# VH-VL binders against Protein LST7 (LST7), part 2

Target 1, 242 residues: Protein LST7 (LST7), of Saccharomyces cerevisiae (p53237)
Amino acid sequence: MSSTVISLAHFCDKHGPRIISVTQSAEKGTLGEELLVPDYPTESYCESCLLQFPEESTRSMRCFIEDVPFITTQYSSIRYQLLNSIIKRAFSEETMIYDNMPFIFFDDLRGLNLVIGFKLYDENARGNERRYCFILTVDSRSHDDSMKMLSEHWNFIIGGFDKMIAYIKNIHKSEFLGKNKTVENNLETLNNNAFIGSYLRANKSKFGRNLVSLTDDKFLFVRIHKWNSFLLHTVMNENKLP

## First folded at step 4 (VH-VL; framework fv_polzastobart)

Design s19 (from p11c with heavy chain D56E)
Fold by ESMFold2-Fast, scan of step 4:
Structure s19 (fold): chain C 242 residues (1-242), chain A 119 residues (1-119), chain B 107 residues (1-107)
Amino acid sequence: as target 1 above (242 residues)
Amino acid sequence: QITLKESGPTLVKPTQTLTLTCTFSGFSLSTSGVAVSWIRQPPGKALEWLASIYWEDSKYNNPSLKSRLTVTKDTSKNQVVLTMTNMDPVDTATYYCARLEDYTYFDSWGQGTLVTVSS
Amino acid sequence: DIQMTQSPSSLSTSVGDRVTITCRASQGISSYLAWYQQKPGKAPKLLIYDASSLESGVASRFSGSGSGTDFTFTISSLQPEDVATYFCQQFYSYPRTFGQGTKLEIK
């Protein structure tokens, strides 16, 4: 595991806090497959937890920034077990109000964590909402060193996450409004019989939707991979390219 | 500079298979986020996107033509190949290949090749 | 599929005039729209991306605006070399779809 990583996590109605993806820098020549384990715990994840790339068989993505590979993979219990402690802590914090307000905490196992939470509507979810967060983890036992790095890059980091979340919320809002307008129009055309009500109830899914489904953007995780890779490159290599 | 060039037959008979090759330079289809796409334009009509192939080999085909379209790449030769089966006179069009980055818009285009489908 | 509708389908005007072309999406596409110029016998050329951003090397007389479903493309002072067909394209979702085009001619 590299010393600084970005996680995307959510609160699953079935499994509780879960990591959807981890983006990290790697050594030259590292393949994404090397960060996955053969005994991948598929039963511990459901549709809403899925890291979904456009090609459905793809489970990792790699890019190069100045010859440094950055890799995004779905969380594995073997490689990234200690991140579960961070995720559980983040979703239990009273200061996490899911409106892009950042907060910071220090974890004895994984150092300093910067958390930014947000919510998306999902009629198939408990309470009709999906809760998400981005977490920047600086894996250092030196609180002062970690805080200095975060302080020096604060505006860049917060601005970056705000732009990512704004994009996600915007395309989700467009998808949500499109779906609801279609349902309203259909109800108006056929609204004088009880058959329509029973039909709509029967066709509701009982499972929460993943981010691709919520945004209707099958390239969303490619964008997140690139954004997180650039953010990590800038803070870890001290290259600040506006 | 980025350049793309289409090559293939200019005349195809109905029911035959069309194979077009896009050869490019100035970029690599191993670069993260880069794709090569095929777009066609019948004479005097709008542009129609056909297919895209990305650096990681993900492929997207226009749903209206999906069963007829195959797109493949050879990264070492800087080539992308489009195959379209069961050609019909309505498929007469200028066929373009174009570069796409970050799943957005087409920033560089080939010159296009006119393919006429007639008996 | 997201349907893109352009208006007008054609227009004829004089050098120096302000030209406005409109593009409407059948559903919200935020700002994920591009404008292309296609001169007779040539491939399309990207002019505007993200609804309002000017592509590098493109003349400043070209501009775009709008968000959601309604978008506008403007040429502030028409030049003879601007005679072309202009197309909008959404890149909000797959399949990528284009407007039917607006043919611009000089009187």
Scores: ipSAE 0.006, ipTM 0.462, lowest interface PAE 11.6, mean pLDDT 79

Design s20 (from p11c with heavy chain W55Y)
Fold by ESMFold2-Fast, scan of step 4:
Parts: sequence; structure tokens; C-alpha cells
Structure s20 (fold): chain C 242 residues (1-242), chain A 119 residues (1-119), chain B 107 residues (1-107)
Amino acid sequence: as target 1 above (242 residues)
Amino acid sequence: QITLKESGPTLVKPTQTLTLTCTFSGFSLSTSGVAVSWIRQPPGKALEWLASIYYDDSKYNNPSLKSRLTVTKDTSKNQVVLTMTNMDPVDTATYYCARLEDYTYFDSWGQGTLVTVSS
Amino acid sequence: DIQMTQSPSSLSTSVGDRVTITCRASQGISSYLAWYQQKPGKAPKLLIYDASSLESGVASRFSGSGSGTDFTFTISSLQPEDVATYFCQQFYSYPRTFGQGTKLEIK
């Protein structure tokens, strides 16, 4: 079927390059747990690294695009080692400045990869920013076939990622502005003593700094998975890779 | 086309257990992000969410009624069952089942079934 | 639990009038609000989701706005078939909670 997947990754201040989510097509009847590593490393992930759904027990999500199933997980057991190798290269690329400018790399081990990086403001992060990228991976040993697919769908793929990143940045900006207003309102109603300092510290430590926390959109990963699934479905169905 | 229909007893005596079945078509409760939920409405009053069961068997019950509520699913039969123990006249209401997609709102509703609790 | 308060509890107005109903959440819910229409003896019907998005097949005279804690539902020109009770609902957190409803009648 398709060798093409989309990953969302970030550079964790504590753990370095980490995959947040992978969206891929699946056979009908495939369970999300079949795509997870048996010894899922819970302690290797901090709050900022987590794929977070509104239902906390959920580790995977499946959706259908014209009867084709697409699954998102934090790991892909089938491609775990490959994707970890890809993200390490992506975040070491000197030409990636996280400004939505795409870059491409290919090798026999990692296939063709299109990387688009972006940043979000976070006062609690190193340098006051968090770094993310979307990666479209064509897991194929044919450079020419992969490049042909990418070039044929270039505007669609780049446009799709640009729209997703614009959405994320816009709701992040709205959350940042709304949070500042909420803090001001709360401060006006609180005692002018140590309680105010304790309250602010508790609020900062209580909220994680993952994408859900930075955007105040607990359905964000649901939206991203659906958008990535649509993108993959369009590319896979309009393409004749061997 | 999405369709949901509630079935079960229309009259229940105080202290008895209510069991309602929701039978649905036009969607699968094995699809990620999809849930079937139970909502009730006493005559002339507001809607009250009771419970939701998701594709992965995750269950959420209204905290004010949690000890009385059990929700289960049979994906092969396209059915969701709500069980509510120790019925009281105050539980008299129209009971609806509804579809929820992507952990959001209720986009499709059954016709509702009126359950009267009386001796 | 997030409490949803609707205003007014009932209103009576004339065909062609602009109708406005408000909904207030006890805490910030971003844009995670839906509006439902319930006609007498019928199940609720989704009209608006994500505070301002019109559900497919719903008449364009219905609209929603707001974010955070304050939300508004508007019917630009009331039609006879719009006689119903309208409910807001937050889907920001569990438990899902509804407003008390606003009963809309024609004079």
C-alpha cells in the first residue's frame, strides 16, 4: 500500500529530539496497540513530549478517509528505529531555522523526508521558545519515484502544512493573550500577600508545557491527525509509486 | 445516514434497576474518537449528561450519579446499554442516546424514550 | 463541574425580529460550546458547534459568537418554525454540562 507517513516531532529541553505523533495508513481491523512498542517508555517522556487526547487512557486514534483507516500513535512500532533516526537528522540540520521553510533529505536508510519547522513562545522553555517540525516520510528506496511524487504534490503538501502551522500559531497566540488577561483578573481578586505568589507558582507548575497546554486546545491532536490523514490519503490515491 | 433508537421499559418501580438499550446504524463504535452517550431530560427541565462509552471501551459517568450507572457496548450488534440502579421518582425523564465524534458535541440523537418511575 | 447559565429563561417576540440568547460559563471554555434546538416532543438538534460554526443543513439565519466565558446565539429574522427551546452545552471537560434552556415563543 503506502510507504508514506507524517510525523510531528519537537526538540525537548530535557530529552532532545522526540516524536510526538505519527500518522499512517493501516489495514482494516488493525488495533492501535499493535503499532505501539511493547515496553512503551513512559519515563522517557516528560509533559512536553506527550501525545495527549482528551480521554487520558487513549494511546492511539483511528479515523477513516473514504473507508481507508488512518491511525495515530506516539510511536510506530513498525518504523520506530527509522523515525528516531529521521528526527535526529532533522533537528541537526543547520539550514532549518524553524520559519516554515521546507528542506528535503534522502538516503537509503531514511528514505525521502520533507521537513518543515516552526516555533511557539514559551517563557518556561530554553530561549523562550519551543521547536517543532512536521516530517513527511516516503519510506521507499527509489529516490526518483519519491521525488516525482513529492514534486507532483508540492503545492498541496506545503500548503497543507502551512495551514496546520498557521492554525497552531493562531490558537497559541489566542491562549497567550487570554492567559495574560486571566492572570490579571485573578490577581485583582486575590489577597496582596504570599498567597498570590503561591497561586502563580502552582498554576505554572500544574499546567504542562505540551502543545495542548500551549494552545489550550485539548482536541489539537485529534485535529492534526485528521488533517494529516486527509493529506496522506490525497497523496497516496493520486500517486502511482511502485 | 446515522440513526439511533432507545429501547427498554417505560415504567419502573422505585428501588428497581433501569436497563436501556441504544441500537444504532450508519456508523461504527470501533472508529477512533466516536462515542455513544446517554442524556436525560426530566419533563420541562434541562438536559443532563449521564454517561459516555468510547470506541476503545473508555467509560465516563456523571459524578453525581456514578455509583448508580454502568455503561457497556456490544460493537458487533451496534448496541450500547445503560444500567441505572435504585430508581427514584425524581429519575422520571426522557432518556436519549446520542452520537459523539472527536470527543466533542452530540451530533446525532435518538428519538428518546420516556421512563416513568412510580409505584 | 462547569456551570452553564442561559439568559433569558424565556422570551416572546414577533416573526421577523432579531433574537439574541446568551450563555455564560463558570470558567473559561475557549470556543468549546455547542447550541441545540429542541422543538416540542422532539429530540435536540445541533445547530452551532465550536461557538460559531454552523452545522450542515442548518439555516443561515442562525449564528453564534463568543469565546472564553461569554457566548451569544442569534436568529437574525425569526421564523414560525423557530419556536423551540434552545440549549448551550460546553464540551471543554467532563462532565458535559448544559444550560437551563431558553424557551422561545411567538407573540
Scores: ipSAE 0.005, ipTM 0.487, lowest interface PAE 12.2, mean pLDDT 80

Design s22 (from p11c with heavy chain D57Y)
Fold by ESMFold2-Fast, scan of step 4:
Structure s22 (fold): chain C 242 residues (1-242), chain A 119 residues (1-119), chain B 107 residues (1-107)
Amino acid sequence: as target 1 above (242 residues)
Amino acid sequence: QITLKESGPTLVKPTQTLTLTCTFSGFSLSTSGVAVSWIRQPPGKALEWLASIYWDYSKYNNPSLKSRLTVTKDTSKNQVVLTMTNMDPVDTATYYCARLEDYTYFDSWGQGTLVTVSS
Amino acid sequence: DIQMTQSPSSLSTSVGDRVTITCRASQGISSYLAWYQQKPGKAPKLLIYDASSLESGVASRFSGSGSGTDFTFTISSLQPEDVATYFCQQFYSYPRTFGQGTKLEIK
């Protein structure tokens, strides 16, 4: 029952702590569909919680690194219960201040968890901020073995997550500036202060935006899948992690 | 290394059906996000995308040619087959197969095969 | 379908010159654009993806810029081996569409 996975999670204003994606290695020949929860309710999920691949029908993604398959899904049938408790704990930790500072906690049943939190602007969200984190979970019975792996790969792991988060923040900032510039350009054309106020109020959605919408990158989850797969492959290949 | 190679007849008569096979190595068409695509180029003209088949058997065909195009794959043989019906002299072109990943751009191309349509 | 229009259709210049080719999309495609090089008798080769990202193994003299509908491809200092036809391609939606190509020649 030992595996190493990377989760991307967020704090949903409606649902609280929610998983967006789980990336894990699989046995050769495993299809992503095999790792989905059988009655997975994609309908009635709020916009901000969805794992969104470029094709609407795609619910999983698989890649091969040196003949090892890595799969990303929104839920993993194997680790669903364990990951739910980990995610809830991550968002309640005192050290979670969403500024890329890593923190670690160990759970006797859930193993070692390395958490890095970050924030994005979303005017549809409470407080105008969306809270996210990446979690590397080493589901091992041995605290010492897990800490040894994490210590040996610390710079690679932290550097990798920092680069992923920096990319997300940078393209989000670009999208935010682009949206504001487009709105300003449109409103300049109209030259009407009362209309500007009405336009801004009318365009405010009541629903939080997902990461694809916040970044204007419909391939974002494909990139995250590849980044997480590469990180897992690198750390697992040196120490054959459980 | 990734390689792709087109094979099939180089001469086709008007009204006949063209069948081209793409044989590839260095990747699997069971890897999520990977597709093999067919692109053609008439002599001295622009590139025209024809069809793509993805790892999950999802297919996209150029709407202007949709009724004439069929694309299939055999993942175990590392092959993708394009069938195009009712060939016309204007279909004379070099036909390429190319690899596409993550619904994006064509990162690896075959050498191309010139198909001439004449009586 | 998204139409891709390139300018110029051809150009002749000298070794060492700066070369600029433009590509315009009929609708917004964000940064979902690639540039290919095709030498006579050969298959196209990917040079630039996501409008501005340089493909691995491609010379640093090649660059791309732009977003939305207007895109530019630049060769900072033309080399003899750069004689080719260059194509832009959008991958924002299906069908995938290419520009008509720009033929680059040395005087």
Scores: ipSAE 0.000, ipTM 0.443, lowest interface PAE 14.4, mean pLDDT 80

Design s24 (from p11c with heavy chain Y60R)
Fold by ESMFold2-Fast, scan of step 4:
Structure s24 (fold): chain C 242 residues (1-242), chain A 119 residues (1-119), chain B 107 residues (1-107)
Amino acid sequence: as target 1 above (242 residues)
Amino acid sequence: QITLKESGPTLVKPTQTLTLTCTFSGFSLSTSGVAVSWIRQPPGKALEWLASIYWDDSKRNNPSLKSRLTVTKDTSKNQVVLTMTNMDPVDTATYYCARLEDYTYFDSWGQGTLVTVSS
Amino acid sequence: DIQMTQSPSSLSTSVGDRVTITCRASQGISSYLAWYQQKPGKAPKLLIYDASSLESGVASRFSGSGSGTDFTFTISSLQPEDVATYFCQQFYSYPRTFGQGTKLEIK
């Protein structure tokens, strides 16, 4: 079966590079919990690292596209043990400025990886920024086969990730501007910059915010799940797995 | 209402340094993904991107002009400054500042300022 | 650098005509293309972004299409105020590069 997967990762102030979600195809009848062996305790997760679905108890999501199940989970199964190595490599790319520019790397251990990075503002984060990336990991087929599949679907894959990132940035921008307009409206009668600065500092949270908080979209990971599932289905279907 | 305006000298002698200031309103250069960019256009020719400075103070300079270009920002004054050294007559152009949204395209432009380089 | 080539370099046609301008990238740029209108003596104005998305406040007669290396900009029914030079721009990679421009005039 194909181990081609899409990951969403970020650089956590407490944990460094960390996976937020993994989307993959599965056999019909597979339960999401079966892909989490062993399961990590959610109570131990940093808020900014958490995969958050609208229903608090939900830790996986499954959908069907032409009878093929696609599943998104927070924790990776044994098939994704190299994800920590993959994300460390992705976030260490010195020429990457998180501007939606894709880059590719390949080696015998990590396979072929397509990485697209982006940033979001978070006043609770170190340097006021959150760094994210989407990673498409192509299974361990030969380098030539992996590159051929990627090049055949290049425009679709890159276009898909860019539309996802544009959506995330736009709703983040809307949430950020909404919050700042509210604060500015409440403080516009105050013409002391030192006081305003102190007030904003006093109201600052101590913890980094997760993507749901940064976008004010409780269905964000549902959208990401569906987008990633469609992307994977299109790539897999046209190359018809044996 | 987003507004950008370029200011600086309109006449520069060869070998001198050009300093242009972009003053903007209607947006903050603290918003994630936002940048202010400099683009120039020689008379009758195509647009050429020069430099961008992003909300997080990261910078991108055109590689063909990198050694000559410096871009800085003063967020408190809503200003971005471009400095270009060793000016030459071929650098005669209209210089624009523009807002770059979400690391992509230029959605708002200043009126432009014509800079002539001659002795 | 990614080279952007526009065709034609100039075009003269009549009010009410359908106008088509093409832009070709030297390598694949997905849908990372914008189209700008520049009227004589004025700053460029964004018309189309992401190859096919119409900028807010821009007339519906303007449209864009294409992906990868080949892109098209269309004016469905030319108006006198559309006399301008039109530029494509890629934002797939640095440095950001523009086409040479297409000058549109009325007969």
Scores: ipSAE 0.005, ipTM 0.395, lowest interface PAE 16.7, mean pLDDT 79

Design s26 (from p11c with heavy chain S52L N61Y)
Fold by ESMFold2-Fast, scan of step 4:
Structure s26 (fold): chain C 242 residues (1-242), chain A 119 residues (1-119), chain B 107 residues (1-107)
Amino acid sequence: as target 1 above (242 residues)
Amino acid sequence: QITLKESGPTLVKPTQTLTLTCTFSGFSLSTSGVAVSWIRQPPGKALEWLALIYWDDSKYYNPSLKSRLTVTKDTSKNQVVLTMTNMDPVDTATYYCARLEDYTYFDSWGQGTLVTVSS
Amino acid sequence: DIQMTQSPSSLSTSVGDRVTITCRASQGISSYLAWYQQKPGKAPKLLIYDASSLESGVASRFSGSGSGTDFTFTISSLQPEDVATYFCQQFYSYPRTFGQGTKLEIK
């Protein structure tokens, strides 16, 4: 099902809720560029909002699982208007406490959305926090069918997202501790208060950091792409008739 | 099954241009994230990465040799071509083509072709 | 460029022995390191990727460990067919760089 997708979204201090990536299955021979929204307002995105693969010009990633292509792009023409509404609702929910606790809601087109939120430290962000969530969107003609699919795969889906979030948080913590250790070492070698103060201020970025910068893992979105593709493949197979 | 095979001249005179072709099967350079790389190894020495080309025609070159190297692809023929100008005896090496995916490591290698540069 | 320093340059051991090869990066490369085996006259073969992951079809006696700048490759019990030169490679940044190789011989 090409309408079943996994989104990664964040709350941008400048732009509000924004999609970072969308992973979906595709027909054999589909190019990632074909899934991009034409004339999407790129002005509504900043550095912290960008899907960043190791090569900067790359905007899509594709893999094959049992001859089925899975593609990750920054945004998708599939349900673009609805995805904007979905992420706005996800970040405004009172049950969104960013502790990996999942919650579910139905969107205006009867899609079932499973949301799991988490936070990362960013000294350049308002309140020193970046807010993120993964969203599994299941498009089905039946609410009962969508709920049955989620119920049957609940432990697999939640376990999968929990493992991804744990990896992101652990790598982020390593990056944060590495920078703090470097600052302590630098302070030990400096004996001028004015110079130290100026040095620390000069090194502060004016912009919110993207997820690659926050984790120091330039392959992070490659990992996310592969895991999301595997997750989708697994849940989609159970919807086949015997 | 993935296979790669290098072809081209085995003997080159100093100052000439070397052109090598890598022909492969079992994968496509239209698949996102897939690339083909050129690596060489002088006799008894370490491996040295030369260049690579990705599915989207993005190209990367070893900075030490960039002015002498050109890599191109023909996706429909499953071929990648390396051109290296102004050959010198120190360029004598076995030249390999290899596959990589998602900006990582070389998972499949051709058999290599020994290119000797001598007058 | 990231320099990869490999040690030892060569070693000679007996069948059944545990073999350890070390690789050091000039800067942090996280876990973005691979190990290759090259038998005389043959192309290199991938054995270990992401510092510690065993490539499919590769014998379980081969293993890797390490992160950051210091990495280790181990053969738990040397077999005659393991006579080869072993290379580490970083894929953290371009240009991709290799260690100088460790030539493994049996007594």
Scores: ipSAE 0.005, ipTM 0.456, lowest interface PAE 13.0, mean pLDDT 81

Design s27 (from p11c with heavy chain Y60W)
Fold by ESMFold2-Fast, scan of step 4:
Structure s27 (fold): chain C 242 residues (1-242), chain A 119 residues (1-119), chain B 107 residues (1-107)
Amino acid sequence: as target 1 above (242 residues)
Amino acid sequence: QITLKESGPTLVKPTQTLTLTCTFSGFSLSTSGVAVSWIRQPPGKALEWLASIYWDDSKWNNPSLKSRLTVTKDTSKNQVVLTMTNMDPVDTATYYCARLEDYTYFDSWGQGTLVTVSS
Amino acid sequence: DIQMTQSPSSLSTSVGDRVTITCRASQGISSYLAWYQQKPGKAPKLLIYDASSLESGVASRFSGSGSGTDFTFTISSLQPEDVATYFCQQFYSYPRTFGQGTKLEIK
């Protein structure tokens, strides 16, 4: 397998720190389903935690870059406990202000981790915000090699995450503005009276929205999968990682 | 450079099954995110998407025609095959195959093949 | 299904004129809209993707704008070779759907 993975995680109002997706390289012939946690309950997929591909039943995506398979899944059976420990540490970091400022942490249990946090508006969420982070994890097999890789690829890695986050924030902003226009049109159609306003408020969803819903981009996780796969491939090729 | 070409019968009788083959070059259907799609256009009318098949063998069929449509691929031959059952004169159209990537738009198209359904 | 409605259904204008075609989606599709040109007897050709991005090799007189439900396609200065039917297409969801087309002719 790979010593380097990229996770997308968020802080769930119901579950706390939770993995949305994990992108990793795999051996030839590996199916995405093989990387899922086999006894995963449906309650672990609350609305805000959902990894959503355009095909509703799809829970994994695989691509090949120069004959190397890269797979994105919601959970990784291979690294489940380690990744859960990592995201709990990441969201406990007091210096993470969710503004694309990277931070690094390292320890013997969790290896080298580069974290970049961001947030999106969600009126259904606690405090009206959703907190997210991308995490590049380098398994702690060699501390010196991990630091060398990160240092040599710093601008590429940070630039890549910054571009992904900028895209997400931009389409989220467009979705927010688009929904305001739709609400205005609907109120116009309903003659904008007090009774209709009361009815609409009563039917407002109180559950946190998933990332696809917040961006109105059904293909968002396809893009993230490809971006993360390319980033991993570039980093792994130069440092001879499996 | 990317090329696609449709082949199959130009005349089909009502109730028969239509089989069309798309042969392509310049890309592979083993490449992640790549798909080949079938689109038709009746004479003088709008384009209608029929089906798409992706690199991972996942398939999307137009719900209006789903029970009649089967799409398959042979990645080693660079071919995608569309089968449509129970043909009717209303199915007379030019049939195109086209390439798409990452669940987006159709960036490359075949020349099209006119299929006439008549007794 | 997302319905795509184009206007006008046809227009006839003069060389050098600015041409505007509109496309309306029955629900929000963000910027997931493409515009195609189809000349008589030929396959459609992609001109614009993601509502406003010009496809490589396509003349700069073609442009697109809009987001959500309302989209516009513009030819800044009509040329004789632009005689064609133009189609919008949403790629927000399956099934993929096209507008009915706008037939552009020169006087």
Scores: ipSAE 0.007, ipTM 0.504, lowest interface PAE 10.2, mean pLDDT 81

Design s28 (from p11c with heavy chain S52R)
Fold by ESMFold2-Fast, scan of step 4:
Structure s28 (fold): chain C 242 residues (1-242), chain A 119 residues (1-119), chain B 107 residues (1-107)
Amino acid sequence: as target 1 above (242 residues)
Amino acid sequence: QITLKESGPTLVKPTQTLTLTCTFSGFSLSTSGVAVSWIRQPPGKALEWLARIYWDDSKYNNPSLKSRLTVTKDTSKNQVVLTMTNMDPVDTATYYCARLEDYTYFDSWGQGTLVTVSS
Amino acid sequence: DIQMTQSPSSLSTSVGDRVTITCRASQGISSYLAWYQQKPGKAPKLLIYDASSLESGVASRFSGSGSGTDFTFTISSLQPEDVATYFCQQFYSYPRTFGQGTKLEIK
């Protein structure tokens, strides 16, 4: 199994720092269900925290790159404590500014972590924004070896995350603009009726939206799974089988 | 090249259970995002989606037929099996299995097998 | 369930004509719509996915457009081999649902 994983995390208004997804390599024959934390409490998550695949009952996704399985789950049973420690560090106000600029930290407990934070607009969230980050974790106590790997793949890693974030922001912007146009058109249609207030109230939510809702892309986590799997495969320097 | 082929009885008596097997090649039902669905079409009528099974063994049956349908897979044999209980003449249809990837559309279809329900 | 309604149910026209078929969803499905061609006695064949994307190997005379609830499928210049029934399908949610089909014939 590789020591390198990619997490997508956010700052939840209700729960604080929370993991949305973890993508990692696995041993051949590993099922996604095996990497889930068994019987984790559903009440520990709100809508904005959920990993949402297009089918509601789907909890994991697995793909193969050169016979290596890559699995995405909301939790990682084998790295649960480590990743929770990492995201708490990443979301501290002193160390992340959510401007797509990479942030690096290392210690013996958490290994080498490359963090890239970004924000999306959400009128239902505190301060009208949702805060997210991608984290590439190298779970190794060798600072020099980890930094060497990161340096050798720097352009690929940073470019990859920048493209993922740009895609997310672009489809989010399109969704926001599309909803505003639709609301305006509907209000014009209802202008002579007493239902304008009902329409406006019907579009209001009390709680922060999940990432799929913010982008109107039901396939977003499928894309993220594939992108992260490819990034990990490239970075892990996998042996070429004969 | 992706291929799928349905097999099973072509004639079923009312109240019997229908079992159909889809055998495929050119892809694996262990690949993330891959699923096989069962779809039927009564003669001259519209297509009706019946059930799907994903690579991770997650299943979903059409609510209108849920109590009658079971879908299973054998990944090592490249097979998906549909079982439908209490067959009725109105269930006479061509039954197809079809592949989808990434929760999308059906990119590959079997040739279909006509199942007639009569005494 | 999402209801898919196609119009017309049947259409008879001449070789070289422009053919348009419409499909309406009972709720917004974004661009999660596919179009299939089914020739008599054959399985359906994917022609268009994501409302407007042409499947590899499919003739350029076929096209699709639309988003939300209203979608159109067009054959710019009808060929004899295009005689078939055409179906729309939403893949926004399960159960997957199909239109009732449009039977296309040559006069």
Scores: ipSAE 0.006, ipTM 0.468, lowest interface PAE 11.3, mean pLDDT 80

